# VH-VL binders against Proteasome subunit beta type-11 (Psmb11), part 18

Target 1, 253 residues: Proteasome subunit beta type-11 (Psmb11), of Mus musculus (Mouse) (q8bg41)
Amino acid sequence: TTTLAFRFRHGVIAAADTRSSCGSYVACPASRKVIPVHQRLLGTTSGTSADCATWYRVLRRELRLRELREGQLPSVAGTAKLLAAMMSCYRGLDLCVATALCGWDHSGPALFYVYSDGTCLQGDIFSVGSGSPYAYGVLDRGYHYDMTIQEAYTLARCAVAHATHRDAYSGGSVDLFHVRESGWEYVSRSDACVLYRELQKARSLEQELEAKACGIYPEPATPQGARECKELFVEQEEVTPEDCAIIMKTETM
Key: E = the ipSAE of ESMFold2; O = the ipSAE of OpenDDE; V2 = 0.75 times the mean of E and O plus 0.25 times the DockQ between their complexes.

## First folded at step 4 (VH-VL)

Design p70 (from p69 with heavy chain S31D S57K, light chain S28D S31D; framework fv_fasinumab)
Fold by ESMFold2-Fast, scan of step 4:
Structure p70 (fold): chain C 253 residues (1-253), chain A 120 residues (1-120), chain B 107 residues (1-107)
Amino acid sequence: as target 1 above (253 residues)
Amino acid sequence: QVQLVQSGAEVKKPGASVKVSCKVSGYTFTDYYIHWVRQAPGKGLEWMGIINPSGGKTSYAQKFQGRVTMTEDTSTDTAYMELTSLRSEDTAVYYCARDLYEYGSAMDYWGQGTLVTVSS
Amino acid sequence: DIQMTQSPSSLSASAGDRVTITCRASQDISDYLAWYQQKPGKAPKRLIYDASNLETGVPSRFSGSGSGTEFTLTISSLQPEDLASYYCQQRSNWPLTFGQGTKVEIK
């Protein structure tokens, strides 16, 4: 699992891989790891989609009851504290252990990490799951609060795609969401292997250009199928925001 | 209780237009997307498009592009679907349905349907 | 467009029988599949979402399974009130598409 979310000037980005922990020897079904709670609030999940969807359904019901009582929906902070309190009552059960809540309220974009022990942390960047160290490697280099919308999309997609390539327990596709003042938007679902292959092709072109200036020719690796993409690549240089910009430029052409 | 209540049956001539309404209650109108789905007599379900009532953004099936317009009125918690240049093949029951879109749920509540008959 | 194919197109079974309806997608849709029940003269009602999640208030005799391209709706012990048409629907890609439907009749 690799999920990430970050807060920036134009909202909150949430992204996740779709690999399921089903235990099958054939490709497991895709998992939804970003779940809408209401028009201006998304939640990420670290557990199975079914278990976490149940928790978010319970949360939605509770938020509606509180809206009826108080005349408006709680803030993102209030909702995060509510979820933490609800989950802490079930500390003995391994259901949806860690989440990030991504929203927009009266204070603007808001991001909270919620853990089942009652922990509730406000922050600018969170990544959860076995792939998170790899995602942080990309995020730490490229993140800044004032980045453009396209820069944010590129950074999120590349961070998850990089993590899926390095982490055996992440894979499938990259789901990308953007929470704006107007509400959340499902931006894209992209095959993680395809994203990483396009990045590798872009890198190979740059390396080939530089090597020609020095009389050295790197071997071009051109993977053909989805299964082959991880098998053909040997560990290579760190993915950068510039590398991610190249892959996004290729996709929008 | 969540309810989607649609306008009554319509009989139209070829070339006319029809506008079907879907009034919602029991939830916050702007928190859920509204789909429009039709069903010709004795046939299956056909998706027409979707509207986000928060801001009015829409997406239509290519088959209906240029003929369908989906709108909302947040003051009355009502979604609308207008279909123009009606043909006899447009005779169908038209449904509105609520959805969070794509993640966590599908079309969970449906209107009762509006029969639109197109005849000469 | 993703094509959704259901089988059988119709079936007749007795009360208490186990009934299985299958749905095949023309490409991988992960678990982005819902099942709907439509009783004669009524609007569709969602039974199952995300391939296997049973809607609140739907009897436990209904269950869904599958992923990728092959999906199944099972009614473990058919009841007279289950006379209806059943539709699968994918939400993986635009436009949303439905199976052609399976009509379930009780002998």
Scores: ipSAE 0.000, ipTM 0.419, lowest interface PAE 13.6, mean pLDDT 79

Design p71 (framework fv_zagotenemab)
Fold by ESMFold2-Fast, scan of step 4:
Structure p71 (fold): chain C 253 residues (1-253), chain A 120 residues (1-120), chain B 112 residues (1-112)
Amino acid sequence: as target 1 above (253 residues)
Amino acid sequence: EVQLVQSGAEVKKPGESLKISCKGSGYSFTSYYIHWVRQMPGKGLEWMGIINPSGSSTKYEKNFKGQVTISADKSISTAYLQWSSLKASDTAMYYCARDLYEYGSAMDYWGQGTLVTVSS
Amino acid sequence: EIVLTQSPGTLSLSPGERATLSCRSSQSLLYSSGYNYLHWYQQKPGQAPRLLIYGASSRATGIPDRFSGSGSGTDFTLTISRLEPEDFAVYYCQQRSNWPLTFGGGTKVEIK
């Protein structure tokens, strides 16, 4: 799979391929990898669709309960910390859920990466899934915070399309979402092959015009500029089964 | 309907190996974790461990780690509990149960139990 | 590990009476959302346990409304408002606020 999200002047963009992980040609519908959580929050998903759907139901339940108790939904940061804490209790049980939470709160556009081992990172760009190194190659060359909305849409589509061409486990279409202050919008679904053909034509033209090459993929899994959510807490040691309750209880105090 | 069907009662001697089974039906087997629970004769319930049938990863209660092996074969929707060398102290009823992790590991469906008797 | 203490160990009652069973936890089972990770099971002689209540107070599918759960944090109660003959059984509480998952020692509800 290839999913990406980035924060910019006009909000947060989320995009994903639609290739399904089921093994049947006839009974395998296209996968939706960008899932709404509430009006100003959505998440990208990597993992089995069943696991991702279940954890998003768990998250929505917890957010609803907190809204009832406090009169307001948690911030995007608070939501990311909550999801990370809940999933960390299943660390070591092959729970493999990776998500980028894309939202708009009182601080403006916000983006967090959350992994099922309890990892929680704040950042401006995240890509997740087997295609992510290829997507990062495109994102790193084209991204800047002051992009126009149309430039952001084009960058997101090109990054996913490029990744689908290179990654055997990505494909189908590109779903594109935009989170603004007013809420999230499902912008489009576009065929990845068509997008890649357009990208290939543009790159061929660039070669004629002294194309610059930068094809360096980010090396570590942690993106440059990302801030670990642990920095927002008092530092915690290695998480063990006994430590799981401490992490959860920290959220209640 | 959802069912967990366990293998039949076993009578074994100390030192023998044993593998008992728990077959799920009526639901997506890989979508739910499976617990193993022991009940010694006349005693309460003891949690032994849990398995993710999709990835076969496990967590054990510390006193059972190294004593038993929990495994699963998702192609036939079956979870297993295995001993390499049985002891008389392994005499108990063994249950498998389906995990509702959405609700904090409540166990909604249970197998009928497998009685294991270990005697000379 | 979290220790669950059930009391009384045995509760002798007649059909038609109210049963009140206690489960106390060595640590709070309450998460920040207000959800308590405490569940109740019924076990009849020769049978597997059956889920009665999950999350301290939610009745499982098919469970009669005479069964109710209450409590929060460390102190939990299972109530059977009017005992039927089939309710004479052993009842267990169980937590998963933390690993390892633990059960209480059980409360036997018996006739007389």
Scores: ipSAE 0.355, ipTM 0.666, lowest interface PAE 2.9, mean pLDDT 83

Design p72 (from p71 with heavy chain S31D, light chain L30V Y31D S33E N36T; framework fv_zagotenemab)
Fold by ESMFold2-Fast, scan of step 4:
Structure p72 (fold): chain C 253 residues (1-253), chain A 120 residues (1-120), chain B 112 residues (1-112)
Amino acid sequence: as target 1 above (253 residues)
Amino acid sequence: EVQLVQSGAEVKKPGESLKISCKGSGYSFTDYYIHWVRQMPGKGLEWMGIINPSGSSTKYEKNFKGQVTISADKSISTAYLQWSSLKASDTAMYYCARDLYEYGSAMDYWGQGTLVTVSS
Amino acid sequence: EIVLTQSPGTLSLSPGERATLSCRSSQSLVDSEGYTYLHWYQQKPGQAPRLLIYGASSRATGIPDRFSGSGSGTDFTLTISRLEPEDFAVYYCQQRSNWPLTFGGGTKVEIK
């Protein structure tokens, strides 16, 4: 799996490979790793599809209920904290869910990393999955906040394509999404092998990208400069047993 | 209850413009994408495109790109399908449908359809 | 684009009989945990389509248990265990494993 997301002048980009963790390298079917939560919010997935589907379904229902009560959807930060709190209620189950929440709210483009242990971090770049060190190698060399939209699309496609070439557990195609003020857009699905061949042909001597990021593979992927989301607002810090019961009751209704 | 209510049948001549509507109610309109699907008389279903009602983001099937415009007005929970110049080949039933993206774009609620007849 | 081929084009049966409808995809439609991006719709004359089955095998709300979906990868089946008079309709499969979203050509289940 290789998923990535980054925040820039014109919004938030999310991209992912489509290789399924089906246990067969050459015959794995396509997988969807970027999931819409609402019109201004996407989530990437790097856990099991069933676990991710359950949490996103519960999250969407809770967000719709809050919109009905408050007249507007929670901020991206509020949503990330809510998801982290919900998952921390079930931390003993070892869900192994890692997600980047990519959105646009009253404060502009926003990006958060949420892990199933309750971790919630704000940042400008996140990449998750077995291919993430390779994707970071590309992102570290090409990313800057003032990128044009076309530069951002190219960077995201190249980073995922490069990761699929190097990582045995990533492959297939590259799904590309863009979150703008007007909402998210499904930009494209492109064959990773074709993209990688085009990247190799276009590469200049001076700007040739490294094959790998420096260092060894960490299990959780946490970018430098990320902030704890608990410091960003005064909302609920932990889900109580009663809160968990209410959330799960909502899920079954 | 969730409903998608479409505008009434239209009879037009070739070259005329047309804009048909699809109004959502009973749910948060901006939380779901809206598809447009064409069905020519006696034929099957053809996907035309999808819109994000909270913004201007659209995606079209290649044969409909530039032929029609999909838009939405979130303040009145309404999606639109528009032609600048109709052709006889645009004669069809047009449906709007709500998208369940997380379930592979299964379409759980459909409008009743708008019949568009283009003839001289 | 992904092509969905439905067969047969027409199925002539009597009430009480079992109907078996096929949908074949040009590419695999299943994700990493086995969710299949294949859905079935029923359309009666003069009416909008109605969602029957989503994810290859999950019945939509309000759909009778005589309707069932099966299959994986590229080969899918909609089964109606015992046809009722109201089941004579056209059935479409649909995918969105990839854009553009596509429909099969339809199978007409008619009385005979």
Scores: ipSAE 0.000, ipTM 0.415, lowest interface PAE 15.4, mean pLDDT 78

Design q02 (framework fv_zagotenemab)
Fold by ESMFold2-Fast, scan of step 4:
Structure q02 (fold): chain C 253 residues (1-253), chain A 120 residues (1-120), chain B 112 residues (1-112)
Amino acid sequence: as target 1 above (253 residues)
Amino acid sequence: EVQLVQSGAEVKKPGESLKISCKGSGYTFSDYWIEWVRQMPGKGLEWMGEIYPGDSYTKYEKNFKGQVTISADKSISTAYLQWSSLKASDTAMYYCARLEYDSGWYFDLWGQGTLVTVSS
Amino acid sequence: EIVLTQSPGTLSLSPGERATLSCRSSQSLVYSEGNTYLHWYQQKPGQAPRLLIYKVSNRATGIPDRFSGSGSGTDFTLTISRLEPEDFAVYYCSQSTHYPYTFGGGTKVEIK
């Protein structure tokens, strides 16, 4: 798993890989690791358990009830404290270990890290999951509060894509979300290998190494990561006669 | 199977009380909001209100507030819609529905409806 | 409250034809950018409504791909690419962006 979020002048970005496991020799649908809590709040998930989604359902329900009773939603800070309290009560049950809450409230863009021991920290950048050390490498080099929306999208995509190449438990696609004053937007879902290759091509076209903007450095002359990414992409692009038949059946239904 | 089953049709006189039911099965009843929708004869759908069975919190459309009472008993997975004194204008089909709020706040499961006829 | 206006009130077509149903809201259903809670329900005579499309364009489980939804802001469309005999029904749009939840007046799709 690799999830990340960062706060900047134009809101909060949340991004995650989509790798999931459902069983041996079974195709697993892409996992959603960024979960909308309400129109101005997103939560990230970390871990392989459905418990993370369950906690966000409970949180969403509680926030809805409070909105109905009080006429307004709790602040992002208040919500983070509530989630921390909930998680700390159930710490011993193998629930989600860490999450990030990404939102916008009366004070503007807000980002909180919540840990299962009840820890609740406000910050500008958080990455969670087995791929987080790799994502932090990219984020630390490219992040600044005043970056443009396009720079923020590129940084988030680069950080997750880089982490998927380095972390055995991350992969698939990159989901990108943006929380603004007007609410959250699902910006894109991009194949991580395709995204990495397109970024490499774009840098070559510019005739300059823009790796520092993404915090990603060119692979060695005989890159193992590039080869593996290419192999995964080829497998994903392969269309079997069976796949075509299924698509045709679906279209006629 | 996941379903909502409503009580049978009712024929009442003005001034009588009535309580109709909506029973959920095949899912955790207390985890979903139950919605009540009215459909007058030959007319469209009209949202009346909702209840969260987990704590019995209710929300009403303002025109139904004070006209009906929505309640639930999570121990038997049943929600209720109640009138203390029926009027002829209450003649309608009443539906209960389940709110799917994880992905989009839509009514993904509907009861078969309870026809209430109020005539003198 | 948000008023949803559906047009036409009745649409008379034959099997195999394309149906286009309109739903207009009295105010934007985008409370926050990218989050639009407009849904479509189908109701056949004597039956409860059935979810067809949620959040503008997402097909509900079991709904054939001949049904599609589109639109943004205040203007929404339900399209049935090729009417089947079982598609003749009343269609309602609904919003859950703001309380109270509201429904449109319905469009009856009937056989010509």
Scores: ipSAE 0.000, ipTM 0.395, lowest interface PAE 18.4, mean pLDDT 77

Design q15 (from zb03 with light chain N35D; framework fv_zagotenemab; at its last look DockQ between E and O 0.03; V2 from the best seeds 0.00; counts 0 for: pae O 6.4 > 2, placed apart)
Fold by OpenDDE, look of step 5:
Structure q15 (fold): chain C 253 residues (1-253), chain A 120 residues (1-120), chain B 112 residues (1-112)
Amino acid sequence: as target 1 above (253 residues)
Amino acid sequence: EVQLVQSGAEVKKPGESLKISCKGSGYTFSDYWIGWVRQMPGKGLEWMGIIYPGDSYTKYEKNFKGQVTISADKSISTAYLQWSSLKASDTAMYYCARLEYDSGWYFDLWGQGTLVTVSS
Amino acid sequence: EIVLTQSPGTLSLSPGERATLSCRSSQSLVYSEGDTYLHWYQQKPGQAPRLLIYKVSNRATGIPDRFSGSGSGTDFTLTISRLEPEDFAVYYCSQSTHYPYTFGGGTKVEIK
């Protein structure tokens, strides 16, 4: 999993890959790792899909209750603290959930990291998941608060695409969201492999242009072998309908 | 068209049970809180309680807690108000209303009302 | 619980006249120095209430410009600049700043 969010002059960008890692090496269908919590609030998720979905369901419910009681949505900070408190109550359950909570409230754009141990941190850049080290490497080089919207989109795409290229547990597509004052917007979904290739081409062109500008004719770099992205055609094993029956029974206690 | 349509007028005797309905259409019913408001004959509006159809979370006003049951079936976009045992004092117009959010809550959509008459 | 007091209880006017309705709250309806969640509803005889004004001064969709809301803190006013025959109704103020949400007792605008 690779998710990221960063705060900049024009709001918060959230992006994630769509590869679902089911605990067992079984390629789960594309999952959404950027989850709308409210019109002005997004959460990114890293952890077991079931656990993440549960926490967001609970969070949404609690937010609705607070909206009802208080007459308005809690602040992003308040929401982050609420989530942290909720997660802390379940300390001891081997629930490993990391989330970047981002939104826009009366104080402006805000971004928080919340972890299942109750950790709650405010910041400008967060990445969670197995691909996060790779994403940070890209973000740290390109991030500045005064980025244009286009630069921010490109940076987020680049960070996730690079992470998916290196992280075995990341892949599929790159979902991109933008949190504005008016609320979150879905920007795009792009194939991570295609995106990575395009970004590599763009960089190469930039380098060539720079080299030309500097009068340094780089010798044509021998095309290092395009490692064939072997499309692991994961044969859709027909999950027989019998295995879906077990999950429904536990909700009745 | 976005609307709430309530069930028809009811005439009942004291001690009888009653369930009235409010059906939403033209919007995602599960995403909006539904409130119930009582209006006694010639009187003002009284807040009774609300339900979130998406998960059936219900909150009652103190005076109505235990006196009525609010429920919803999101599969048919319908909210309900029910009495187990009616009293003469339950004679009133009952409205369902949708809560809209714009940095705060207000009732932007109302049902046409259901008149409940309880007489011996 | 917030008590909303509306005055007058009854307002008798002729078509074309200006109507001024008052709603006073027992506590401030300002939330965190921001928005104020006071609303006005109109109920015509034999009809359901409809939203007229939300958040003190915002007209709901389809509401004529002759309706206006104003006020702050604890004192609020609904003004009808020129009464039309269809404006003779009961008007309720309501607040959603504090739970539970409450309604005023209503002001009946009737034809003189």
Scores: ipSAE 0.020, ipTM 0.549, lowest interface PAE 6.4, mean pLDDT 86
Fold by ESMFold2, look of step 5:
Structure q15 (fold): chain C 253 residues (1-253), chain A 120 residues (1-120), chain B 112 residues (1-112)
Amino acid sequence: as target 1 above (253 residues)
Amino acid sequence: EVQLVQSGAEVKKPGESLKISCKGSGYTFSDYWIGWVRQMPGKGLEWMGIIYPGDSYTKYEKNFKGQVTISADKSISTAYLQWSSLKASDTAMYYCARLEYDSGWYFDLWGQGTLVTVSS
Amino acid sequence: EIVLTQSPGTLSLSPGERATLSCRSSQSLVYSEGDTYLHWYQQKPGQAPRLLIYKVSNRATGIPDRFSGSGSGTDFTLTISRLEPEDFAVYYCSQSTHYPYTFGGGTKVEIK
């Protein structure tokens, strides 16, 4: 699994691979790892899909209750603290869930990392999942706050595609979302193998041009060999009112 | 079994006070929001406001703020709608309804209605 | 506040005919992907409203298969596939995406 998010001048980008752990089932749909929470807030998923779906369902309910009482949704920071508190009630060896909350509130674009041990961190860049070391490599080299929208989209696609090439548990397609002041939008779903091959071709051309300019022999790129393309699909489960009430009793922010 | 039972029809004169009730049974009353709805004769449905009986937190629709009082007594599983001085324009059917807020966020349980007639 | 506009105001049909009721919202009712809080209520003469369809297309418990809902964003439809005499009623759409929660003006279905 490779998920990433970063905050920049024009909002927050969230991207992820779509590889599913369903094996070779013919009717197994692509996994969705970027999940809308509400119109101005997305969450990435890591850990088991069932656990993540339950957490987001309960989180949405609590956010709606707080909106009802206070007339507005909590900030991204307030939402991150709520989710961290919720996860702390289930703290234990069996739960390993990490998420990036990507949103836009009164403070502008906001990005928070939340982990199942109660960790809640604000930041500009997060990547989560087995592919995250490879995604960070690309992000660290290419990120700057003042990127144009298209530069940000390209960076996110490159980071996830590179991770899908290197990480056996990542693959399929690259889902790309952009959170603006007006809300989030689903920008694209692109085949990760195709993106990686395009990156390798561009790198080979760049090395050729560098070598020609400096008289240095070009370094060949390693081509990507396989295509993987699956459609985005999300399955969602319900939680009982008593379970929610016991765990999610919190004050409004 | 699970139900909301409202108080009976009322005939009043302008200027009189009135308090009508909505009693819940068969479920934990204090855990669910209760909304009040007005239906004037021959007209559609209008939200008046809502209350959470667990802590009596109340929200009013703008046209009803200051015109009515919504309250609850969770010890007897009852919500109330109250006027200090009725007007002829208050003649309507009044419903209470429970908000299902876990998954659907719809009003799944309705009282039978209380007809209030205000005439000189 | 969100305005729900229902059409037609009155629908006069014979038993067995298909009824199609429209509800248009002044704003999108999507709260999150998969969560559109648009509901349909039925009010028979002299009775309180009852829930028919919730979240666009889900039938409430005990509601016959002839009732179905569809739509997205701002445009929604309630369909009664084979109108029965007991379906004579006023049908209201309602939204709970944003407080204050609101109702449409209603569509009266009259069975000829």
Scores: ipSAE 0.434, ipTM 0.744, lowest interface PAE 2.9, mean pLDDT 82
Fold by ESMFold2-Fast, scan of step 4:
Structure q15 (fold): chain C 253 residues (1-253), chain A 120 residues (1-120), chain B 112 residues (1-112)
Amino acid sequence: as target 1 above (253 residues)
Amino acid sequence: EVQLVQSGAEVKKPGESLKISCKGSGYTFSDYWIGWVRQMPGKGLEWMGIIYPGDSYTKYEKNFKGQVTISADKSISTAYLQWSSLKASDTAMYYCARLEYDSGWYFDLWGQGTLVTVSS
Amino acid sequence: EIVLTQSPGTLSLSPGERATLSCRSSQSLVYSEGDTYLHWYQQKPGQAPRLLIYKVSNRATGIPDRFSGSGSGTDFTLTISRLEPEDFAVYYCSQSTHYPYTFGGGTKVEIK
C-alpha cells in the first residue's frame, strides 16, 4: 500500500496505488484507497483487514448530525479529533490502523493524520503504507507550498509510481484527487508502470537519490514537522459514551 | 403501526394563543428528529423548524424564529407547535414529519396535518 | 440557503403519457460520491405529502416502478413513464444536503 497527501497553496492532494490485498493465486480487482467523506473532505485508507469504508460511512452520519445541531460542519481538525475518539471507542473491532484526512474549511486547506490508537497530528505532508519511505523520497525533493496545480499533480503521481516500483506490496494504478474550496475532484487514474517509465526517463538522478533515502524516515504516525492536534486547536468536539453507543448501533463491520 | 397523529382543526381569532400536537407511536420517539412544515392555502411547503425530543434541542428557520415555539414531551411521545398571539397570516395547514437519518436524511413519516384558521 | 427551482409550475397531461419534472438547485447537492440528498415528495389533493424518491433515484417502499429519479450536482429530474389517474398530484423536490432544509415550489401534474 502507498498512500500520500500534501497541503499546498491551491488545496490538498491525495493519491494512492490500487493494489488489492488478496492472494497471488486469484485475480484481484483494483482497490480504492481514497474515500470521499463529504464534499470538502477526503480520507485515505491504510491498514489491515478492516473495512475503512464502513468507518467513513459512520463518520459521515456523525458529521451530518453535528452540522444539524451546530449549523455548520466541524472543521477538519475537529473531524480528525472526532475520528480519533471514535476509533478509541471501537477498540475490539477490526479497524483501519491509519488514515489521512484531506479537506478545506474556514481556515483553508487542512491535512491531518489519524491513527487507531487515538493519535491525531496536523502536517503538510503524510505518506502511509509499506511504500511510504519511497514516496517520501520523491516528495521531499519536489514539495513546496507555492507549487502550481500541475506541479502538484506531477509530484503526487511520480511519488506513488516510484513507490509502486520499489514496494512489493504496492502496484496497479495511481488514483489522484484534489480538494479545493469548491470541493474534491477525482483528477485521474493512471497506470503506475507507465508513470514509472516516464519518471525514469525524466528523473533518473532523482531516482538514485530516493533509493538512498530509503529507511531514513520516521514511523508514518510521527513524520518530521507534524504536531499533535491538541497543540494547535481548542478541543470543541466531544465524544460521549452515548455517542459511541449510537455509532455502534447504526453500523457494524 | 408506525404513525404520527396530529391534533384536530382549530378556528381562532387574531391575538389568541394556540398549541397543536403531533403524537408518535410504534417507534422510539426520542430517537428521531421531528420537523414542522407550513403550507398556506394554495401554496407550497415550507420548513419551520426541527426538534430532537431526546433533549428538546430545537432549530428554527429564520423566518419562524420568534414567531412560534417548538417543544416536545418524550414521556408521552408528543411534539408541539405553539403561538403566543395568532395572526391572520398564520392561516395554514401544519404538518409534522419524522427524519430518517441512518441512510437517507429524508422525512419518511408524516402526520395527517392540522388546519389552523385565523379570522376575525 | 439552497434554493430549489421546479419547472414547469403546471404540467397538463392525459393518462398514459410520460411526465418529466425538473428540479434545479442554486448550488451542488453532492455531499460525497454517491451521496446526493435530493428527494421527491408527492402530495395528492387533500392529503399529507408522501416520500416518493430519496437520494436522487431510490424508490421509497411501495412506490411503483413507473416513477424514477435521475440527475447529478444541481440538475434533477423526476419521470413518470405512464401516468395513472392516481398520479395527478403536486410533486415537490427537497434537499437535505445542508441545513436549512428546503423545498422546491412544486409542479402540479393535472388532467388535460
Scores: ipSAE 0.575, ipTM 0.792, lowest interface PAE 2.0, mean pLDDT 85
ESMFold2 (binder alone), look of step 5: mean pLDDT 91; pTM 0.927

